# Miniprotein binders against p81326: the designs that were tried, part 83

Target 1, 226 residues: p81326
Amino acid sequence: MLHFGGFIMEINHISKILEKEREEYIRNKVEEYLKQGFSKDDAVNKANQSWRTYIGHRIQDVIYNLLKKFLKDSGLKVTTDKALNNRNLPEELDKVKRLIAINYGEYLFLPDADVIVYKVENNDIKIIAIISVKNSFRERRFETTYWKLKLKESPVTSHIKVFLATPDKDNEISYKCPNGKPKKMRIILEYELDGIYFLKEDFEETEKAKHFGKIVEDIIEISKKL
Key: E = the ipSAE of ESMFold2; O = the ipSAE of OpenDDE; V2 = 0.75 times the mean of E and O plus 0.25 times the DockQ between their complexes.

## First folded at step 9 (miniprotein)

Design F52 (at its last look DockQ between E and O 0.33; V2 from the best seeds 0.00; counts 0 for: pae E 4.5 > 1.5)
Fold by OpenDDE base, look of step 9:
Structure F52 (fold): chain B 226 residues (1-226), chain A 83 residues (1-83)
Amino acid sequence: as target 1 above (226 residues)
Amino acid sequence: SEEEEKIEELLEKAEELLEEAEELAKKGDYREAIFKLWEAVFLLLRALEEAKELGNEELIKEVRELLKEVYELFKEIKKKLEE
């Protein structure tokens, strides 16, 4: 069985390709921050932080575009939380927004939803999945888990699958128990989420932890059951 | 069958994407090549599952063969990106 793992290594190249831009990006940002009056050290630190944000968005865009393209033939639609932040939404997106909203009493808030997959049947919208894209887990390690748990609390949103997609470049969650030491974050994320999809080959595969290449199939399968 | 035809269509699309990826790679556009390959992978995985559901061993074999080709191209691109 050609272990799909071989294909996974190549998505890591997305990160490498994007990293080729890093030096130029950092240089430009350092210059920008120096002009703003920051010290050299501060400018470098800020530039590095900016890069992390930038690369994260780029990876998110890649995943979004891939999913959008691959799911199109299945009649599934894809949007983003950013698209939903507009004041003037088309009716369809307005419905999507409402169907992923979490109730906090007087207020409705959207979960972090980098990618939202939904279908339209007979003018009804069904939300299928939310994909959170994380490049690194330095901050807000369980944010996606929080949103999953919140979505479970409502019968309106309880069916929505929440997936995490990550290259996990720093191997923060690639393995459950490397060297006999449990990685709490991997274990919790895998337990609470509906799936983790790795944009890499070097990870511990489980029923919920899969290569990103399987995400389309999984989403399509879920969509058939809704 | 209609289901077999759908699988064949997926295979055809995947082959087209593979060819496009090869051309892009030859031009040094490895980024776009990789995207095309991933597109092909997704189609092929779908085709594989559908072929398995049908129990069509011939189609399963064809899908696996094409996946192998995609994988080989990925390896080639990877080498180029590491240079």
Scores: ipSAE 0.024, ipTM 0.387, lowest interface PAE 4.3, mean pLDDT 86
Fold by ESMFold2, look of step 9:
Structure F52 (fold): chain B 226 residues (1-226), chain A 83 residues (1-83)
Amino acid sequence: as target 1 above (226 residues)
Amino acid sequence: SEEEEKIEELLEKAEELLEEAEELAKKGDYREAIFKLWEAVFLLLRALEEAKELGNEELIKEVRELLKEVYELFKEIKKKLEE
C-alpha cells in the first residue's frame, strides 16, 4: 500500500520547492527597493513579504478554481473580493458587493475575503459563505475571526458562513493541543469560525476542522437551508 | 452507481491537470506545473476519501495509481528545479 503523507507535506511547501526561483525573486526585489531609497534591512523585509504575498495569491487562485469547479453544477456562483473592487461591476456583482459590505458609520467596506459563494434565485442574491485563504499565520492571524464577528453584528449578514482554507504548511494550527499544551491560534480559530478546511492530510479532525474536499458538501447543505 | 461516477469525474479532472502540468514542464514552466500538480493532488485526495467511504477497493486502487503518476511527475520537476 502506497502512503503519500510525506509527498503531501512536501508539495505543500511551495516556497521550498521553488527555492531557486524564490532566491532570484528576492534578489531582484531587494535591488528594486534599494533604488526606491529603502535601507538594506527594510528592502530585504519588503522583498520577503512580496514573495509571500505572491505565493499567497497563487494559492488563492487554486482554491478559487477548485470551488468554482465543485460548486457549478449545484447552481452556486463564486466570486472574489478583488472582482468586487472593480469599478465597472455588472448589476449582479454590484448586488453581491452591497449585500456583504460592512457599515463603519459613514463608510462601507468589504470584508477581507478571498472567495465569496452566493446563489441567485429570481434575481434575488443570497450570500452563502466567504472563504479566507491563508498560506501562513505569521501576520494578520485573526483577521478572519474579526470579519466573522463583524458579519454576526447585523441581521443582514449574520447568516453568512465564514470559513478558513489553508495548507498550513508549517503545522501552525493543525493540532489543538500538541504535546499537551493548548494551541491558542487553532482553538480560537476553530471556536469563532464556522469551519477550517485543511489542504493536507496530517491534522486533527473535528466537527469544524475538516479536509478541504468536504467544503463543497457543507456549502451545498447550507445553501439548501437558506 | 452515481457515487462511483462522481469519483470517476474527479479522476478525469485530475488527469487533465496532470496533462497540463506535463505540458508546462516541457515548456520549462516548472512553477506553473507545480501549481497544477498541487491542484490535482487535492482532487485525488477528495476522490480517495470518497472511495474509502464507499469501501470500493478497486476505485481506491485506481485513485492511488493516479496519485503515483502525479508523484512521479512531481519528482521529475523537482529534479529539474534542483539541476
Scores: ipSAE 0.238, ipTM 0.659, lowest interface PAE 4.5, mean pLDDT 84
ESMFold2 (binder alone), look of step 9: mean pLDDT 86; pTM 0.840

Design F53 (at its last look DockQ between E and O 0.01; V2 from the best seeds 0.00; counts 0 for: pae E 8.4 > 1.5, placed apart)
Fold by OpenDDE base, look of step 9:
Structure F53 (fold): chain B 226 residues (1-226), chain A 83 residues (1-83)
Amino acid sequence: as target 1 above (226 residues)
Amino acid sequence: SEEEEKIEELLEKAEELLEEAEELAKKGDYREAILKLWEAMFLLIRALEEAKELGNEELIKEVRELLKEVYELFKEIKKKLEE
């Protein structure tokens, strides 16, 4: 049995590949912060924080590019919240932006939407899914859940699937009850979100917690029902 | 059958991606090569599932063989990246 697990473990290599840049990146950033007048300790801390942000974006970019390419043949389109943060949006993206916006009365705000999957049919845009990419859960652990709940509150956005994609390097949500103790974060995220997709093999698989390799199929299936 | 043809199309696309990945790897574009391999993998996973649903053992075998090739190339690229 070709352990799909072995190939999937290789997504973990994306993280490893990116981590090879860490030493150089940290060194350069430390130097930069030292030049700015920070102490050595502060510079190191800031560099590490910068790296976490950087690596998160890189993983997001990989996922974005992968989904964009793979979903293209299915007639699905992919964008990002970053792309939507432009003053001069093409009409299509402007519509996408509006269709994912959350109403706060006087204001509309966008959810965190690292990747947005949508289709265009007869000049109508249908948002299919939002994928949040999280490299670590140190901060804003339930932010994606918050956005899912907010999207669910409106008939305009209630149909939008919200997925979490993560390598979960620190095994924060890989297992529900490691050593018999429930992992609150895993349980809540799995319950509230439409799916969690792991860029790793070593995780507890469930109906909602799957390997990242399944995300494309799931998105395509959802798209057919919309 | 139409379903079999779809699986074959997926296989063909996966093969193309594999070839592209090989070419990229030869050029030292390992990151892009890996992305192509992942794309191929996704196609092949879908193909495998569809082939299983059809109960077509021949297609299942073909998909698995191609998955093996993708995996082997991936290992090679990984090794080069670790070098």
Scores: ipSAE 0.032, ipTM 0.384, lowest interface PAE 2.9, mean pLDDT 87
Fold by ESMFold2, look of step 9:
Structure F53 (fold): chain B 226 residues (1-226), chain A 83 residues (1-83)
Amino acid sequence: as target 1 above (226 residues)
Amino acid sequence: SEEEEKIEELLEKAEELLEEAEELAKKGDYREAILKLWEAMFLLIRALEEAKELGNEELIKEVRELLKEVYELFKEIKKKLEE
């Protein structure tokens, strides 16, 4: 039986495990692109771009599987944005999709919600939290805060907690005031979101900025209040 | 056609939800009314997408008119809740 300490151990090794995969991935992709007729320079550039996409999805998959495993015994269910975009959804997931959809007049969009935690009580579905997984903040740095603000606009979705999970390997948001100067991105993300969960040890911990190992306990506590 | 009948069924359900929301709003049950309006908006946007896919201009017009009614009631209720 895997205890919560094993969950923390897995988190502390995630970046090292994933970087071990990088060299083989890049080598294989370069060979693939060379066979397609790209120059070596182009093949390497495309392989690195492919890795950035791959590592982001890989981190999301790890987070999804860990949450699904550790929340199961608390009666909490986990799904993903990708799963909700299927054309033929089972009734339960179709209800989840409807309960998080954002209305833009003649259009409906799902928030950028990589992982969704919900529960089923008395045949009703309650959305507990949405976790956005960001590997880097080079683009779309405030997308998650936008979605939190949109969810707050409706009484149907205003209770949903919005979390950000990130390894933040480039230290873009790890500290609030590095060198005594406010870091705008960290300050705004922490202010607007319900929590930031770091997949590393070196960051400024606050009430809302925590180790990812705390997320299971926080989600369970929140679910008991809803 | 069968496709148009499916769109009309969505419109019928949305109209029922709008009527229920109006009754709830008269009773002061604003939160419940908003939930009904939310479901109606969801159905109407589905109907609009399908009517556009068919190119049926009459159905597109009908869906938009009902969607406008739903949005107007939603705005009215939101103002009452802010009071």
Scores: ipSAE 0.016, ipTM 0.520, lowest interface PAE 8.4, mean pLDDT 84
ESMFold2 (binder alone), look of step 9: mean pLDDT 86; pTM 0.839

Design F54 (at its last look DockQ between E and O 0.01; V2 from the best seeds 0.00; counts 0 for: pae E 4.7 > 1.5, placed apart)
Fold by OpenDDE base, look of step 9:
Structure F54 (fold): chain B 226 residues (1-226), chain A 83 residues (1-83)
Amino acid sequence: as target 1 above (226 residues)
Amino acid sequence: SEEEEKIEELLEKAEELLEEAEELAKKGDYREAIFKLWEAMFLLIRALEEAKELGNEELIKEVRELLKEVYELFKEIKKKLEE
């Protein structure tokens, strides 16, 4: 059995590939911040923070592009929350935006939706899944969970699957109970979300915690049931 | 069958991606090559699952063979990226 695991293990290389740019990026940013009058320590800290943001966006872009490409043949479409922030949206995207909006009484707000998968059938749009992409869980650890719970509160959005995609570089959620100690974050995320997809091999696989390679299939399967 | 044709289409697309990856690798664009291989892999995973559902052993074999090729190229490119 060609353990797909070996090929999948190499998806971890996306992070490594992107990290090759880190040294140069940090150097350039440090220089930039020094020119702005920051101390060396502050410049380094800011550069590191900038890198985290940058790498996060890069990973998101990769995932977006992959999903867009792989889901295309299935007739599924992919967009992003960024694309939905435009004032002048095409009708289709405007509908998508409305169908993922969360009601807060007088206001509608969008969940964090790094990637949105939807289908168009008979001029009707059905939202299939939202994928949140996180490189690290240092901040807003349960933000995706919050949005999932909010989406469940409405019959309009309750069917939308919410997935987390992460390389989990720091092994924050890779295992449920390493060394006999429960990792609260992993347990809660796995419980509340519809799935966690790892861009790495070294993780505890469960029914909901899978390798990223399975996300396309899972989305397609969900789409057939909607 | 229509299902078999779909699997074959996936295989064809994966092969195209493999070829593109090879060309990119030859040009030294290893990063982009890896992305192509990743794309190929996803297609092949889908193809494999569909082939298994159909119980078509021939298609399963073909998909696995192509997956092996993709993987081997990936290993090669990875080595070059680590150099």
Scores: ipSAE 0.031, ipTM 0.410, lowest interface PAE 2.7, mean pLDDT 87
Fold by ESMFold2, look of step 9:
Structure F54 (fold): chain B 226 residues (1-226), chain A 83 residues (1-83)
Amino acid sequence: as target 1 above (226 residues)
Amino acid sequence: SEEEEKIEELLEKAEELLEEAEELAKKGDYREAIFKLWEAMFLLIRALEEAKELGNEELIKEVRELLKEVYELFKEIKKKLEE
């Protein structure tokens, strides 16, 4: 039985909690960059970029720790693309890397996979899902769908579920037809991906678009089929 | 050299995987054969990158020849699965 309730309250408010920190963070960073000799305009731009990187890392860390904690009792393991880019990989993680990489002839690249869920069964590694964590969709918004399509091209990786996790604070993909007009980003992302998981309550729920609280249950069910 | 020996070990392991894939393909176990070839591709691409960094032209040639064999079998098996 999962005791997800208190954690759900925390996850629903993660963007709001982090946003309260934004003004102070930006102020401190601008001051820091000004001391380094940057102009005011450059310092502000750099501080805003720093914040976007910071908040993205914070959200990814929360998701990683949540999945690691709630999936371990089901025999499922969790890692990150950051861990897989380490030069000194344990054999287990090296196998994980080999099983999610995309082959481009003489080159292998990892897909945009912030968090990876896998299992070890009978000395075999089975990749269950990758989760792309997006805070904003202003640039390169369909990159996750590209990686899903590439993973589908090989029998080795075609079973891997590709999920998107997002607070979607600005409601860029929360609804299919806001103001009666189809939202291209939401429609395409939902169609091509295996699921979208929202870190908030206010969104249009569908079979593929769910609250993040459902992701653990969904991953466990998928893992039983492999 | 230590680095060249590591590349040779990768090459040997990839050859074993290729042989296993060939045997699996003869038995009609195409999906299993593809997974063996996938592992071989990964090892060979890693070996190729290392050989290029060392500037060892003979190892580069050896790795590329084996990679070509692996890819040709992979293509044949994919064609069989499409039937």
Scores: ipSAE 0.182, ipTM 0.660, lowest interface PAE 4.7, mean pLDDT 85
ESMFold2 (binder alone), look of step 9: mean pLDDT 86; pTM 0.835

Design F55 (at its last look DockQ between E and O 0.01; V2 from the best seeds 0.00; counts 0 for: pae E 16.2 > 1.5, placed apart)
Fold by OpenDDE base, look of step 9:
Structure F55 (fold): chain B 226 residues (1-226), chain A 83 residues (1-83)
Amino acid sequence: as target 1 above (226 residues)
Amino acid sequence: SEEEEKIEELLEKAEELLEEAEELAKKGDYREAIYKLWEAVFLLIRALEYAKELGNEELIKEVRELLKEVYELFKEIKKKLEE
């Protein structure tokens, strides 16, 4: 087992770097919320929540950039749901957007797709994987699972692999049955998703639960089968 | 072998990233340094997996040594971030 003590340190380092910005960020957000008419206590709480969201996005950006770099040599492309949330999309991204859309009868909606990996072959786009990045599982714990299940319902999207990437700082899903007690969230996520990739070392490794370092190879392998 | 060459390429790239990270750290750009180190780690993990699959103990050792260097630099950066 690769003891990636260094990887945990890396995540912690990133967190520390980001934490240097926290005081200023919180101050600014508190001021903003006060101006909006919130109480001081509410403003602080909202600012802290905003900070958590902000950090989550920063981690997502890091993962996105890493995947983009590592997959480039394999001819794979990476985008994000944010990039797809544009009225004027390039043709390629417009196709990507359509190929991940979930049918709700009269409406098409996109799944939460923090990172989307796809390839272009003979002018055809094939979606390979969607990676959901979760810093914490405080809210919408099974959201990624929901999207995976929805994607399975269509022959257009059923092949798309859905992965979860997380540092799981709070050890919410790191182990399946710590102290003999099943962790419902870990068990369900591992069962329903195609993989969970941990940005940490201290986790229970399984066939589906792996270190984040394996995600690139896994995606490449999947891409070869499509 | 082709697989050995692939491992060596990964190692070379990881070394380059390590060097870049060191330079960035010296400049105080710890954020970018860490990103480079992450990239290096991912390459090395892949290299290690390949080396293990091949059963090449020499390559496994080499990968582990480079990982150690990466981790040492992380520790250094960590100290700097804590100052």
Scores: ipSAE 0.047, ipTM 0.452, lowest interface PAE 3.6, mean pLDDT 86
Fold by ESMFold2, look of step 9:
Structure F55 (fold): chain B 226 residues (1-226), chain A 83 residues (1-83)
Amino acid sequence: as target 1 above (226 residues)
Amino acid sequence: SEEEEKIEELLEKAEELLEEAEELAKKGDYREAIYKLWEAVFLLIRALEYAKELGNEELIKEVRELLKEVYELFKEIKKKLEE
């Protein structure tokens, strides 16, 4: 199995590796869309959208598999929003879904919870944390904060930790006061969320803003108190 | 008091965000309207926590009423998007 140190080094370099691949990916997609008859401008826009989807899915998959691997020995289980939306849920996952769903009258919606960590004790399920994976904050800046606030409204979900995991390659939230001016998005996200975990080395570390490699220990610590 | 003035400032900012969201919704900019409402909820929950610490029941009621208005606009916009 991989050492925890090797795990951290792999995480640190994933965003850099994928950025180096971006130019070729976009060129290939532009060519594909041009063959479909789109204009040059439309093809470029569609290619950039395709890249954002592609890289987002890759980062989420890596995070899911790493957490599943490293939390197993602590008796912690991991699932995803995608898995919870399947029609034929096993009883265990159906309970997980019910425990994180937010009631909007006649409708139940899952929070933006790309990865969910829980434990099972005597058929009782305790949700430990949800992790939202975001590649960019240009749109939906406060989506994760909204879900934290909604989860705090119910005594059933108020204990659930809400984490944000991000490469933040454009430094949209990496620093609290870049150039001496408060960055509203970083300040609010850090204040409202239980933690922000960066998939890179260059960011302002605080009690809540940490390197992603610390997330496993933090989750294990939280689970012992629940 | 000075603390009550701070809460009233938060309420005023949240009301401005609600008005902006209503204007955006009239223009059909539903996604941007929802983000403005999220910011309003954020301010109102802080105002509510502060009003509760002061024990000011009148301000607590005002914050709750405005929060209700914000949530009702959320519901209206989501219904329009589903249509």
Scores: ipSAE 0.000, ipTM 0.109, lowest interface PAE 16.2, mean pLDDT 80
ESMFold2 (binder alone), look of step 9: mean pLDDT 86; pTM 0.828

Design F56 (at its last look DockQ between E and O 0.00; V2 from the best seeds 0.00; counts 0 for: pae E 11.6 > 1.5, placed apart)
Fold by ESMFold2, look of step 9:
Structure F56 (fold): chain B 226 residues (1-226), chain A 83 residues (1-83)
Amino acid sequence: as target 1 above (226 residues)
Amino acid sequence: SEEEEKIEELLEKAEELLEEAEELAKKGDYREAILKLWEALWLLIRALEEAKELGNEELIKEVRELLKEVYELFKEIKKKLEE
């Protein structure tokens, strides 16, 4: 489908499209922080961090809307970690939240699960997949891997597929052995996760490292086995 | 050819260590088997680096086949220890 293909083509250039907004965004945020009393250096640092959060949210929204639209005909539902943090959760979403929670002794916390795919079967909820969206790997390199390992520890959550979606604009994980040396991040992420979906064209494709356009078909196939 | 001969010596030693580890695992001496496997793994990684530096694709493939065998035995021993 040209319409579906056109949508996927747009998402594979999402980082380039959003970079056009960066200069004005940073300028406006610096001015905002200066008005709040921050020094110039602090305002610049905060503006850059704000941009990283902003661009991450933009990519998450696009992924959420794509999955919601194209999984509906397969009886699959989609929600977000942001939606699950609302005070007034309907019963269905409260069950989703409970079924992805991780126990730390006396405490329960949600994994960083940007987008969650699930189905309802005979009034029962089955979590299919969690998609973590990463624009950069500067500070939280292996967070997604940590959450996959924690989910594997419980029979309640061990079946949940954990995917990473990334534009990887700085080529931090695009290739397994750039310059002949293994790239630790790429090797470990690909080994531990159920899949890595790149929102760009230029990367080393493997059985687990794929173009983002394949994620809908993969999720549907997984749901049929469950 | 001298460098290739050195790589082949590393492969031979790694094969000996793998065979010793297999015998130890069969006897149930899993801790000792793991130590032998770790030494074999270390030698194979060094051999792989040297084979890549030479650009010898045949040696690279041979080293990778032995690495696969080492990893499979690690997984089997791990499974036995968790029983």
Scores: ipSAE 0.000, ipTM 0.093, lowest interface PAE 11.6, mean pLDDT 84
Fold by OpenDDE base, look of step 9:
Structure F56 (fold): chain B 226 residues (1-226), chain A 83 residues (1-83)
Amino acid sequence: as target 1 above (226 residues)
Amino acid sequence: SEEEEKIEELLEKAEELLEEAEELAKKGDYREAILKLWEALWLLIRALEEAKELGNEELIKEVRELLKEVYELFKEIKKKLEE
C-alpha cells in the first residue's frame, strides 16, 4: 500500500505557505485599524481575528480546488455554499441548493457547506457529501455535528455524508486521548460525522479519522453506492 | 489493451503535472507547485490501482517511478518552505 504518508506530508505545507503571509497581513491590518481610530491593542486583536477569517477562506479555497480537480475525472461535481447564495442560480445549482436544504417548518435553511460534492445522472442530482472546512475550533466547535444531525432527520438528506477537513493546527482534535485524558471534541466529532480528514501528519488515525488524501477515494466510493 | 492505454494516459498527465510543478517550484510558487503535485499524485494512485488490477508489472513499475519523483519534489519544496 503506497502509504499516502508522503502525500500526507505535503498538504500540511499548505498551511505553512499561507502562514508566511501572516506577518504582512497583520501589519497591514493593524495599520488599517489604527487609521480607523482603534487603539493599538484593539487593532492587533482585530487584525488577528481578520487573519483567522482570511486564512480559513484560503484553506477552504484550496480544498475546494483540490476536490474539484480530483473528482472531475470521476464525473463528480463540486460547488460551495457561497455559490448557492446567489439569487439567480443555474438550474443545476438551484436543485443542489434545494437538495441540501434543512426543513425548519415554515423555513428552509442551508447547512454550513463549504464544499458540496454531487453527481448528475439522468438529469437527477444526487448529493454525495458536504465537507466542512475548519482551520480552528475556537468557535462553533460542534456546528458541523449539528448540521450532520439535522441532515439525518430527513429522508431527502439523510444519505449525505458530512466530512470535516482541518489542518488542526492547534492539535485540538488530532488525538482522542492524549496523556490519558479524553478529548471530548475529537470523540464527539468522530462519532457524529462520517469522517474527519486531517491536512497534517501528526494525528491519531482511525476508521473515520484519516489524512485528507483519502477523502477523494472515499467520496468516489460513496458516489458509486448512490 | 484499452485499459493499459488508459493507464498510460494517466501517467502522461501525471508527468506533465510533475514538470509544471518543477517549473513552479523553481519560480518559488510553491503553493501552485504543491497543488500540481497533488493532482499528479492522485492520477498516479489511480494508475497504480488500475495497473495492479491488470497485473501489469511494467506499468506498476513505471507508476512507482513517477511516484518517487513526485515525492522527491515534495521533499525539495518542503525543505525550501522550512528555510
Scores: ipSAE 0.024, ipTM 0.432, lowest interface PAE 4.0, mean pLDDT 87
ESMFold2 (binder alone), look of step 9: mean pLDDT 87; pTM 0.849

